VHH binders against tRNA(Met) cytidine acetyltransferase TmcA (tmcA). Designs and how they scored, part 23

Target 1, 213 residues: tRNA(Met) cytidine acetyltransferase TmcA (tmcA), of Nitrosococcus halophilus (d5c1k8r405to617)
Amino acid sequence: VAVERLDRDALVRDEATLSELFGLLVLAHYQTRPYDLRHLLDGPNLSVYVMRYRGHVVATALLAAEGGFVEETARGIWEGRTRPHGHLLPESLAAHLGLAQAPRLHCARIMRIAVHPAVQGQGLGTHLVDTIIRETGGEGLDYLGSSFGATVELLRFWERLDFLPVRLSVKRGATSGAHSAIVLHPLSSSGQALVKRARERFLVHLPHQLADP
Key: E = the ipSAE of ESMFold2; O = the ipSAE of OpenDDE; V2 = 0.75 times the mean of E and O plus 0.25 times the DockQ between their complexes.

## First folded at step 12 (VHH; framework vhh_7mjh_2)

Design n7 (from n5 with L99F; at its last look DockQ between E and O 0.03; V2 from the best seeds 0.00; counts 0 for: pae O 13.4 > 2, grease 27.3 > 24.2, placed apart)
Fold by ESMFold2, look of step 12:
Structure n7 (fold): chain B 213 residues (1-213), chain A 120 residues (1-120)
Amino acid sequence: as target 1 above (213 residues)
Amino acid sequence: EVQLVESGGGLVQPGGSLRLSCAASGFTFSSYDMSWVRQAPGKGLEWIGRIYSGGDTSYNPSLKSLVTISRDNSKNTLYLQMNSLRAEDTATYYCARDFTYGDFGMFDYWGQGTTVTVSS
């Protein structure tokens, strides 16, 4: 199996890959519509990694580039004056964890991971993320992260990949005790320092969050 | 050990109806959201719909009038009712445990699939 980052311009001419890719990417609750297709093709901050076996797309991951703000904007996010569209990780770290310099760093948020059922149970999702860690570290990003509905299964998945929890919050619309989570993985020295500070803040707050009713 | 086993597939004539089942074991079924997904020969996967642990449903708009998803938590079973079947509904049908939340999406376990063939 080979993992690659897709060239979006060439993808427009590859109907077979598009069909397999969209099937994997839109498995969740979101309906497929022309607007969603246009966003994938036109989304400058989105990256797609695929794993192929014998010419077929068998696994994929969708990433969003976030962060990289100048000092004034970063301060505005930290102070709650600015809510930048599509920058979930920088906003959470600055506004919710008080890490004022986090929006200055460059990161990617892993949004989707899908593996075709015919090849499930082979560690392909883990392999995809391992490749993403290696490639994004070589591209100068400071950290990776993800935000998801907290379950023991997802927390274990991320833990095996050395992604560390840094925030736990009550899910919108969830029953009592249900949580969402943010995990991070450092890539650079600045990313390492950020993740260390985020973990310190998280561990101070964690006993109180676990005591929630 | 988590298991999902689809059943109820087979040969059906155009215009017919069919109910598929997905038997779940190895986890607390009532606590998880579940989805049905299909793949026609030579095509990509197509999401059919989702049923939340609380019983609410969400459907692929192109299929909504033709399908109904339900669950029976006392039997650990997920169902897919399909009506007015056409040749294009020929596919392998999978059930999956669904961890979709906000922008995040992942199905962590799938059944082996059951094949439906719609032919005269």
Scores: ipSAE 0.525, ipTM 0.793, lowest interface PAE 2.0, mean pLDDT 83
Fold by OpenDDE, look of step 12:
Structure n7 (fold): chain B 213 residues (1-213), chain A 120 residues (1-120)
Amino acid sequence: as target 1 above (213 residues)
Amino acid sequence: EVQLVESGGGLVQPGGSLRLSCAASGFTFSSYDMSWVRQAPGKGLEWIGRIYSGGDTSYNPSLKSLVTISRDNSKNTLYLQMNSLRAEDTATYYCARDFTYGDFGMFDYWGQGTTVTVSS
């Protein structure tokens, strides 16, 4: 089963594929409403990867290009004066981990990943992400990342793919017990340096964060 | 291969006690810090506590009075003693190996989990 990167404009005109994509994403991400998915697909700098079996989408990943800001904008993000929409990783790394130069690096955030239940456990998700790592690395990106609701299963998934956790959000007084995690995978030398520093800073703070009621 | 296998979960009445076990293999157990983490249905992960390789313990303040973590290095086993269980303690409980970086660390391996249900 080959990985295919879809043209977003073509996808919008392909109702059959779009329907399968939506169905798959909704099934995998039960907390995401169908309308939310529509908005995700309408966002800028979106890449869609799919795997097909017998003509049907059986796996998918949605990526958002992030970062690449000029120095002045990056500084603004770090200082909290600038809040670019749709740049979750650069903003989080700069604001929460104090990595001032993070916004200048180019990255992609895997927003969603889904594998059809009928073909789960066969390594399709791993294959999909591995392909993405190779392709995005070839495109000159500095790092990949993902942000998700932290579960043991998901953390294991990303760990197997050599993604490193660099943030675990513990909201004090939140009505929902949901915690989010950020994981990163370096692609360039600059990315390696960034991820290393992010990991170091994360580890320093994590015990205290987890110990908070 | 690093393996962690939790056991001891089950159904317990409110006010009851339960001891969970975690069997470790594939690494030098005595050299690693170990943690317990739980996840209630529909909620995120919650750290319970840690036992260091030296035997010292650290607990989530919200759970400290209700839990005790211990280890038997001769058996490569981690334990979680829970007392005065409440409905809100219903969760899947995981043991995790701590990844050490300096004086701090994160969890790098998890077990499959054991489910605890507290219900009358």
Scores: ipSAE 0.000, ipTM 0.230, lowest interface PAE 13.4, mean pLDDT 86
ESMFold2 (binder alone), look of step 12: mean pLDDT 85; pTM 0.855

Design n8 (from n5 with S31E D98E; at its last look DockQ between E and O 0.46; V2 from the best seeds 0.00; counts 0 for: pae O 10.8 > 2, grease 24.3 > 24.2)
Fold by ESMFold2, look of step 12:
Structure n8 (fold): chain B 213 residues (1-213), chain A 120 residues (1-120)
Amino acid sequence: as target 1 above (213 residues)
Amino acid sequence: EVQLVESGGGLVQPGGSLRLSCAASGFTFSEYDMSWVRQAPGKGLEWIGRIYSGGDTSYNPSLKSLVTISRDNSKNTLYLQMNSLRAEDTATYYCARELTYGDFGMFDYWGQGTTVTVSS
């Protein structure tokens, strides 16, 4: 079983891999057409990791590079004057958690993990994320994160990977359907400082979050 | 302990119809969005559609006219109705539980699949 970050140029020549990748990716637009995949992958901030077994793609993860804003833009995000498209983690940490320096750091958001049904439950998703942690740490990113609808099972998955919750809305409100968790994993010393501050703010607000219906 | 079990597959003639079922256990079915996904022999996975916990549906545009997804929360069962079946619809059909936020999500549990063969 091998994990690799895909080379977009080589992928164009490998229709079998592209088809398998397309079939494993669950995108927000719910499209499986080749045009949609190529359009998505042409985005400069998106990366795809795959796990192969006997030449077949058996697991995949989709990442978005976020952050890295200059001071003026970071202040605008923190103050609510600027909403940067596609930068969910910097915006959430700055505008909603009050961490004004977060948009200046570089991060990747893990948006999607898919494992082939024939091999689910064998820890392949965990191994894929472990590889991503090593690779992105070597590339100089400050932290990783994910945002998702909170369940016990999903929180356990991220906790096993040493991702720490920094925001949690418990799924008790039914009408909006929008209950989320944000988890982070530090990669650099600046990332460690950010996660520490995020945890401190999370723990201050946690009693109020659990006390609300 | 989460389990998803598909049933209702089999051999069907071109132009025929099938209704697939997915029995769910080990979780509060009514609180989760659910999807159907298929895989033809030697091909990648193809997302068919989703039904939200609130009952709304969203479909793969290429399959929208051929399929209907429904759920019965009192029976913890997800359904896929397929009509006007063609040889290209031959595949293993899976149900999957979603953990979804915003535009992106994660399928964390899948059934073992049920096989549909469209041939004479």
Scores: ipSAE 0.011, ipTM 0.317, lowest interface PAE 9.1, mean pLDDT 77
Fold by OpenDDE, look of step 12:
Structure n8 (fold): chain B 213 residues (1-213), chain A 120 residues (1-120)
Amino acid sequence: as target 1 above (213 residues)
Amino acid sequence: EVQLVESGGGLVQPGGSLRLSCAASGFTFSEYDMSWVRQAPGKGLEWIGRIYSGGDTSYNPSLKSLVTISRDNSKNTLYLQMNSLRAEDTATYYCARELTYGDFGMFDYWGQGTTVTVSS
């Protein structure tokens, strides 16, 4: 089954595909209303990947482009003066891990992944992410990432895809009740350097974080 | 091995009621949030509702059918009670184990589904 990157403009005109996409996303992200999903798709710098079986969407991933800020803006983010909307990874890396140059690098955040029940457990999610890694690397991005409520299963999922945890919140999320996690996958040399530093800082601080009440 | 097996589907007349069951095995059922979802013929997937590990429930407000989700942790079983069924409730119904988080979520395991047909 091939992975297809959809054109957003074409997608909004394709009601059938859009309906199936929304169906999957609503299923996987049940905390999001269909109307909210519409807004997500209308957001800037969003890419949609799908896998089809017999003409129907059976898996999807949403990807948000983040980072790429100029030096002054990056500095503002690092200092906490600037909070760009929709740039979760650069902001977190800069603010929480103290990585001042993180906002300057180009990245993408995998926001959503959904797989149809009929094809569950066949590795489609893995295939989607692998494809995204290859394509985004080819496009010159520096790193990929994802932010989610940490579970053993999800951590293992990302681990299998060579994503590295670089943040784990101590406090549980108000909505999900889960600890939030950030995982990264380097794509460029700059990304490799960033992820390495992020990982090092994470490992150094993690014991202290876990010891805090 | 994690398994979810739905049962209780069948043919029912409009206005009728039906209770579906989902038998879970291969994991600590009581520690997971569980959801019911359905797919009508030719339609996309639709989330019905969930029950948290703590027992609280949340439902899709767009559904006109009366639904109640419950669980029996001692039996590792999830239930979906549906009342006042309509033709549009005809679908395959799935139970799913949730992996829920802030900006990322998915169901990691699904049952094979049980089909409900509402027809006079």
Scores: ipSAE 0.000, ipTM 0.244, lowest interface PAE 10.8, mean pLDDT 84
ESMFold2 (binder alone), look of step 12: mean pLDDT 84; pTM 0.840

## First folded at step 13 (VHH; framework vhh_7mjh_2)

Design p1 (from n7 with Y52S M106W; at its last look DockQ between E and O 0.06; V2 from the best seeds 0.00; counts 0 for: pae E 9.8 > 2, grease 25.4 > 24.2, placed apart)
Fold by ESMFold2, look of step 13:
Structure p1 (fold): chain B 213 residues (1-213), chain A 120 residues (1-120)
Amino acid sequence: as target 1 above (213 residues)
Amino acid sequence: EVQLVESGGGLVQPGGSLRLSCAASGFTFSSYDMSWVRQAPGKGLEWIGRISSGGDTSYNPSLKSLVTISRDNSKNTLYLQMNSLRAEDTATYYCARDFTYGDFGWFDYWGQGTTVTVSS
């Protein structure tokens, strides 16, 4: 089972792979904004990883490159004057955790992960993310992250991969397991410093983030 | 161990109806959103619909009129009712535990699938 980062030009010519890829990716957010996923895949900041078995896509991950803003823009994000669409991690760290310099760092957000049900329970999702960690570390990114509706099981998955929670909130009126979470994984020395600071801020704010009338 | 087991698949005539079941165990079923997904032979996965822990449903618009999702939390069971079946509905049908929230989605546990064949 090999993990590949897909070449977008070659992918355009491979309708079978596109069909399998979009089938897995649509499962993540079909009901909310499926057309947003299509538009994001056309952007230069997106990358797609796949696992193949016997010629079929059996797992996939969609990553969005985020951050890397110049100082003026980073300050605008922190102050709430600039909202960088598609840069969820920099915005959350700057505006929500008060980490004004976070938007200057480079990161990737793992937006979607899907594993074909016929091969689930074999650690393929873990293998896919481990490969992503290795490859993005070699590409000069400062950190990885993800944002999701959390459960205990999903938080455990990310914890096994050394992704640390930095934001957790409880929806008003939700049943158990209805939380919003952000997790981070450092890749560089600057990323390590940022994640440490984000954890520090998270622990200070945790009682407030859980409070909800 | 989290388990999802589909049943109720088989051969059905065009225009017929079929109800699939998904038995859940190893987790608090009533606290989780659930989805149905299908895969026709040689094709990609197609999301059918979702039912929230509170019972609210949403569906793939192309399938909305053909399917109904329900759950019985006292029996830890998810259901898919399909009507007016056509040959193109021949597929393996899966239930999955659904954690879609915001712009992130994750189906972390799936059943083995049950096969539905629509043939005259």
Scores: ipSAE 0.006, ipTM 0.286, lowest interface PAE 9.8, mean pLDDT 78
Fold by OpenDDE, look of step 13:
Formats: structure tokens, sequence, C-alpha cells
Structure p1 (fold): chain B 213 residues (1-213), chain A 120 residues (1-120)
């Protein structure tokens, strides 16, 4: 099964494909709405990957390009003065892990990934992300990441793909009993250095975080 | 216009049973596969199971022992029977119409949902 990166502009005009994407994404993600998907597509930083079977979408991933800020803006993010909309990974790495230079690196956040229930557990998600790793690495990104409600299943999924946990929220969401997690995968030498440092800081602070009720 | 309307939700004690209904209109119900999905507060949707136009069922393995999906094409109604309900089954339950091509498909319509609360 081949992985295809869709042209955003073409996708906006393709109601059939949009419907298929929505059908998958709603199943996988709590806050997915038809207008949400359209709004996401209006953003210049969104990438959509799909896997098709007999012409129909059976798996999809949505990526948001993040980071790439100038040093002054990066410093503002680190200091908590600047909160750029839609840049979750740079903000978290800088503000929570103290990585002041993190926002300067270019990354992509896998916001959504969905596989049709009938074909789940067959490695399609893995194949999809693996392809994304290769393609984004070739595009010169520094690292990939994802943020999600932590479950054993999801953590294992990302672990198999060599994504490293670098953050785990200690507060259980008032609305969700789940802890949020952030995982990263390096793509460049700079990304490698960042992820290594992020992992180190995460491990150092984790015991303290776990001790807090 | 395609319409799906769930009903039957409410408050139930642990260990209790509940049957949800989904009334379909605006399309040839008997020609479509249908699914049930649920969403617990603060969590994503969870697929419960599917029933084909021919009546074949498939279930989420984690829920298979506790749920049964059926349909009455003469009434354009989809059903979800749930037994031995637990607190973790508290959720909004949705019926969804499947568009199927072979073994693959997607949901193109769903209802407004019906809320089930399992509590003592």
Amino acid sequence: as target 1 above (213 residues)
Amino acid sequence: EVQLVESGGGLVQPGGSLRLSCAASGFTFSSYDMSWVRQAPGKGLEWIGRISSGGDTSYNPSLKSLVTISRDNSKNTLYLQMNSLRAEDTATYYCARDFTYGDFGWFDYWGQGTTVTVSS
C-alpha cells in the first residue's frame, strides 16, 4: 500500500477525499469536526498524508509545520512572553524543558493519525509514520513530534517508531483522566542534539513530577 | 436528507443492561453498513462494532463480550445491546453510516449521540 502526500489546494476542492478523511479522523480523535478539518487546511503549514486501497482512503496523517523562529522570538517563547499559535512542540520544549533554542529548529507535529478499524493492527500506521520520517528528513526538518493523551498502546506505538518521550503532564485534565505526552524523533544533527537534551532533562525532572500528587 | 437519531441512553447502575436505538432516514437503510462508536468524556472516539447490510457483525475485541449489534431493516433501526455495564462505559454513543468499498470504508454520517451514564 502506497503512501501519498496530498496537495492541499487540490484537497480543498476534493469533497470526496475530504469526506473520507473526516470519516477516519472523527473516529480517531475527540475534537475532530468537519469545519475543524477545513480550518486546518486553510493553514499554510498543514500536510496531509494518506494511504489508499482501491482508490479509497484507509489511513491518514495530518502534520503541522512548527518552529523556525528567529532568536528573539525563540527567547520570548522560552521566557513565556510569546505564545505562537499552533506551535505546540517549540513552546513546550522551550517553556517546560528550558530548551531556549528549540523554537529555532524546524519540526513537524503529527497532529492526527487514523487507520480504518477494519485494517488496524496490520502495521499501516507504522508504515505511514515511517514514510513520513523519511520524507520529512529529506526535506530538511530537524525533528518530528507528537502530542497525545498517554496510553500504553500509544506509547508503545511511538516507541516502536523510535520516538522518545520527553514530556508527561502531571496534571490529569479536569475533563480527561489522561496525562498528555510528547514524543520526539530526530531527523538532523541539530535535531539529534535537541532530542538528546530534551530526553536528559525529562528524565532528570520526571521523579519530581511523579512525586507531586 | 440523511438523518440518524440515537435514543435509549440514560442513567444505569453498574451491572445493568441497556439497549440503544438508532433511527435512520433519508436513505436506503438496508443498503448500508452501520457502526456504533462511543466517546467518553475527554477521550477520543472508540469503535464499538459494525453490522453489514447483510447482517454480518464485527466487534472491537475489547468490547465483544459485552455488546451485540443488530438491525431491523423494516424499521430502519440500528440497535446496540449492552450488558454488564461498568463505570468506564459512561460515554456518548453514536451510530454512524459506513461507506464501504470491499473491506474498507469510512463514516459519512452520524447521529447527535445518546449519553449513557453508569453510576451507583
Scores: ipSAE 0.008, ipTM 0.258, lowest interface PAE 9.4, mean pLDDT 85
ESMFold2 (binder alone), look of step 13: mean pLDDT 83; pTM 0.829

Design p2 (from n7 with Y52T M106L; at its last look DockQ between E and O 0.50; V2 from the best seeds 0.00; counts 0 for: pae O 8.7 > 2, SAP .681 > .668)
Fold by OpenDDE, look of step 13:
Structure p2 (fold): chain B 213 residues (1-213), chain A 120 residues (1-120)
Amino acid sequence: as target 1 above (213 residues)
Amino acid sequence: EVQLVESGGGLVQPGGSLRLSCAASGFTFSSYDMSWVRQAPGKGLEWIGRITSGGDTSYNPSLKSLVTISRDNSKNTLYLQMNSLRAEDTATYYCARDFTYGDFGLFDYWGQGTTVTVSS
């Protein structure tokens, strides 16, 4: 089963594929609505990867391009004056970990991953992300990341893919009741440096976070 | 070992009703959100609905048939009640254990599925 990055313009005109994508995404994330999916797809910073089996989408990942801000904007983000919509990783890294230059790097956030139940447990999710790592690295991105409610299963999933936790919220999510986690995977030398610093700061601050009531 | 086993599928006439069951084992059923999904012949996966560990339900708004998801934690069983069935409801129905949290979610276990055929 091969990984395919979909052409967004073609996808918009492919109702069958859109329907299958919607099915998978709704299944995986529950909160997705048809209108929401279309709206997301209208964003120029969104990438869609799929795996097909017998002509049908059996796995998908949605990526959002983030970062790449100019110095002034990056500084504003770091200082808390600027909150760019749809740039979760740069904002979090800058604001929570104090990484002032993080917003200047280019990254992609894996927003959604879904695997068809018929092929669940066969490593398709892993293969999908692995392929994304290689392709996005080749495209010149600095790092990948994801934000999710932390569970042992999800943390292990990302760990197997060499993603490193760099943030764990102390407060539980209102909806999920889970602690929010951020994991990163470096792609470039700059990304490597960023992730290293992020990891170091995370480990230093984590004991203090855990000690707080 | 985690097991999910769907049952209750079969042939039903249009306008009929059907109740599917999903027997869960190998894990603390009451602690997990559960979902129903289906796949019609030649089509992709479609999410039907979900029931949280707390009993809250959500459904696919695109479904025209009346569906109700419930659970009996004392029996480790998930249910899908379907009413006013149509030909387009013909599909294989699966239950899945949900560990979706935040903006990222996966399902770690699925049943083998039970087939529902709506035909006159």
Scores: ipSAE 0.013, ipTM 0.256, lowest interface PAE 8.7, mean pLDDT 84
Fold by ESMFold2, look of step 13:
Order: C-alpha cells, then structure tokens, then sequence
Structure p2 (fold): chain B 213 residues (1-213), chain A 120 residues (1-120)
C-alpha cells in the first residue's frame, strides 16, 4: 500500500475514488457544513492523503493549511482583535496561550483520519501520519498539529507519533467536564522553538489540569 | 481487548423494519460516543448517525426519517432501528467507537459488520 496526496484536478474525473473518499471523510457528519460534501474539496487550503489497496481507498487523512499571517494580522490575533476563521491552531496558540509568534508560522492541522474497517488494526493511520510528517517537512512547513476530544486512546496515538500535548481545555458545547487537547509536532527550527515554548507553558499548569473533575 | 459485535442482520422484505444490535465489551461503554456506518455493495462507506455517551443523537440528513439510534448502557449495547427499508438499504452495517470532536474525526475500532439484504 502507498500513501499519496490527491491531485484534486485529476480527481474530478474519478467518481469511484470520490465516492470512497467522501464516505471516509464524512464520518463526523454533524460537523460538516451544509453544502454538498462533494464540494468540500473546493476549499483551496485543504489537502487529502490516501492509501490505496487493490484499487480501493482504504485510508485517508484530511489536512487544513493554517497560519502564515503577516505581522500586523498576527498581532491582531494575539491581542484578540482579529479572529481568523479556519485557523484553529494559530488562534489557540496566540490568543489563548499568549504565543505571539504562532500566527506568523505555517502549519497544517490534521483534521480527519479514517481507516476502512476491513483493514483496521494494521497501523495504517500511523503510516498516514508518518508520511504526512515527511512530506510537509519537505514543503517547508513549520509545524503540524491536531485538536481533538481528549481521551487516553487519542493521546497515546499522538504520543507514539511524537506529537506533544500543548493545551487541555473544556470541550466546546460539553455539558460536563469533558476536555479537548491540542498536540503539535515541529518541522522547522522556528517550529521547534514554538513547540518548546508551548510545552513549557503547558507543563507549568499540567499538575492542576490533571485533577479529576 | 475492545470488542464490538453487530447482530440482527438478514433478509427483509421491502417496506419492512429491522433492529440491529452492537454488543460492546472490553471498555467502559457508557463513556464513549458510538456511530453506525454502512457500506452497500460496490459503494463507499456511508455514515448513518451517532449517539453520544450522554444519549444525544445526530443523523445523516438523507437517512434521518428512516433510522433511530439508541443505547442501553446497562447491557453495553448500541441499537439501530431501521424502517421502510428499500433495496438501496442492502449493505453491511458496522458499529464503531467514535472520537469525533469539532473538525477532528477518527473511529478507532469497528465491529466486523452484519449484512442486511432487502429483497422481495
């Protein structure tokens, strides 16, 4: 099985691949925008990685490009004056963790990972992310990250991929003490400096954040 | 070891109803969100719906009028009630442990699936 980044222009001509891809990507349907899901790829900041086996898409990951703001906009985000839609990692790191440099860096957020049930339990999700790390490092991105509902299972998944927790917060929309997490993986020297600073701030508060509600 | 076992599949007449079950073991079922997903022959996966640990449901809009998801935490069992079945509903039906939050989505464990055939 090989991992590839899909060419969206060629994909227009391949309805079977589109069907399999969208099936895997819509597993969190209630969070999908109301537009037709086939138009999801019209977002130019999105990229898709797939694994194929015997002609079928068996695993996929969806990424969003974030950050890369000019200094004026980055300062606005850090000060809470500007709220850039679709830039979860830069906004969280700058506005909530006080890391003013974060919006100036370029990153990708890993949003969805799906593995077909017929091939589950074979490490394909890990293989996808390993490939993404290698490819995005070659493209000059500064860091990768993800934001998810905190569970032991997900934290262990990201830990084995050397993604480091940098934030725990109360889950948006939760009526109980559920938490979300942000993890980061550095790619560049600037990314390493950012992740180091984010980790330092996280570890200062960590003992109090781990108390059972 | 996490186990999810679907049951209740089989042959059903068009217009009929069927209830599928998903028996869970190896984890604290009541603490996890769960989803139902199906795959018709020759087609991709289609998400049916989700039920949270707290019992809140959400559904694929195209299936919303035909399905109801429920759970019985005392029996560690997830249910899918399907009504007014058509040939198009012929598929393998899976339950999955669901880690969806915000834009993030991942199902970490799936059952083997149970097959439903709708035919005269």
Amino acid sequence: as target 1 above (213 residues)
Amino acid sequence: EVQLVESGGGLVQPGGSLRLSCAASGFTFSSYDMSWVRQAPGKGLEWIGRITSGGDTSYNPSLKSLVTISRDNSKNTLYLQMNSLRAEDTATYYCARDFTYGDFGLFDYWGQGTTVTVSS
Scores: ipSAE 0.535, ipTM 0.809, lowest interface PAE 1.9, mean pLDDT 83
ESMFold2 (binder alone), look of step 13: mean pLDDT 84; pTM 0.836

Design p3 (at its last look DockQ between E and O 0.04; V2 from the best seeds 0.00; counts 0 for: pae E 11.2 > 2, placed apart)
Fold by OpenDDE, look of step 13:
Structure p3 (fold): chain B 213 residues (1-213), chain A 124 residues (1-124)
Amino acid sequence: as target 1 above (213 residues)
Amino acid sequence: EVQLVESGGGLVQPGGSLRLSCAASGFTFSSYDMSWVRQAPGKGLEWIGRIYSGGDTSYNPSLKSLVTISRDNSKNTLYLQMNSLRAEDTATYYCARDFTYESGSEDFGWFDYWGQGTTVTVSS
């Protein structure tokens, strides 16, 4: 099954595909609404990947481009003076892990990923992310990441794809009771260096974080 | 081992009603959100609705058929009541177990298990 990156402008005009995407995302994401999807598509930083089976969308991933800030802005983020909307990974890496240069690197955050249950368990999610890794690496991004409530299943999923945990929230989610986690996958040499440092700092601080209720 | 087994499908006339069941085993059923999904012949997959572990429900607003999802935790069974069925409701219906996670203010769900499906045919 082929992975396709959709043209956003074309997608906005494709009601059939939008409907399928919405349906699929609603399956996987409780907070997804038609308005939310359309609103996301209005943003310049969104990429949409899909896999089709018999002409219909059965898997999708939504990516948000993040980072790429100039030095002064990056410094502001690190110092907590600047909080750019929609840049979760750079902000977290800079503010929580103290990686001052993180906001300068270009990354993409996998915001949504959904595989329809009828075709689930066949490796489509893995194939989808693998393709994204390859393509985004070719585009010059420094790293990929994702943020989610930490469950064994999700951690294993990302681990299989060589994503490394670098952040675990102290507070548990109100609904899930899970800690929020951030995982990263390096794409460039700079990304490799960043992820390495992030991992090191994470491992050093993790015992202290886990000791706090 | 987690198992989901749908039943109750069959042939029904337009305007008729049908109740599907999903028997769950191998896990603490009451602790999980559950969803119904369907696929019509030659069409894509469509989410029908979800029932949360707490009993609240959420439905696909695009569906014009009257649907009600319920659960009996004492029987480890999920139900889908469909009324006023139309030809376009002809499909294979699946039940799926949801797991949820949080990312910031966003709630995510995934299906980690699904049944084999039960086919509903609406025809005169």
Scores: ipSAE 0.029, ipTM 0.355, lowest interface PAE 4.4, mean pLDDT 84
Fold by ESMFold2, look of step 13:
Structure p3 (fold): chain B 213 residues (1-213), chain A 124 residues (1-124)
Amino acid sequence: as target 1 above (213 residues)
Amino acid sequence: EVQLVESGGGLVQPGGSLRLSCAASGFTFSSYDMSWVRQAPGKGLEWIGRIYSGGDTSYNPSLKSLVTISRDNSKNTLYLQMNSLRAEDTATYYCARDFTYESGSEDFGWFDYWGQGTTVTVSS
């Protein structure tokens, strides 16, 4: 079983891989629409990882690059004066947890992750994320993160990968009835310091964050 | 300094209507999503709804028929119109600045700045 990062320009012309990729996202997430794939391919900061077995796509992850702002912009985000569209993790950490330097750091957000149902429970999702951790660490990113509708199973999945909760939504999801969680994983020494501070701030706010709207 | 100030609360008869206001300052109001949240005495927080920076709205399904959220970006003001009020609508009502993000197929929110709240009492 091999993990690869797809060339996005070549992928546009690869109908077989696109079909398997989209089919997997529909099977795994149920609610993925065809236009989501079009927007994904048009996003300049998006990356696609796949896991292949015997020529077939059995798992995938979609990543968005975030952060890397200059000091003035980072201060604006922290002070709540500037909204950095598409940079969910930097804004959450700076504006909501008071971590003013977070937008200076480089990160990737795992937007989607899907494992084919026939091979779920065999550690393929863990293997995929482990590969992403190695690849993004080698690219000089400071941390990874993800957001998801919190279930016991998903929290355990991310916990096993040493992704730590740093935020819970106030609003429960309309379809799932669950709170959303944001989790982080450090990659660099600066990322380690950031995640540690984020956890400290999260634990201070945790009693209030558990209020069920 | 980000500030949110609610007003318009008070005593109202069952079946009555109220419009609450939230005055915003210290940030570019038109660029942010905004939410209303309430808390009945002795109960948890209940999300009422959100208005996106572009003007679209999303409501708690259980409250959708009772409320309307609007904004006036020229006045930096968020509004909550409530109609056909019932005793169970007695609560403290908060406006909140909303950090909206997509997780899966749903939008979620984290509220980074809150007002002090305005109290609505529905009683004869």
Scores: ipSAE 0.000, ipTM 0.212, lowest interface PAE 11.2, mean pLDDT 77
ESMFold2 (binder alone), look of step 13: mean pLDDT 81; pTM 0.807

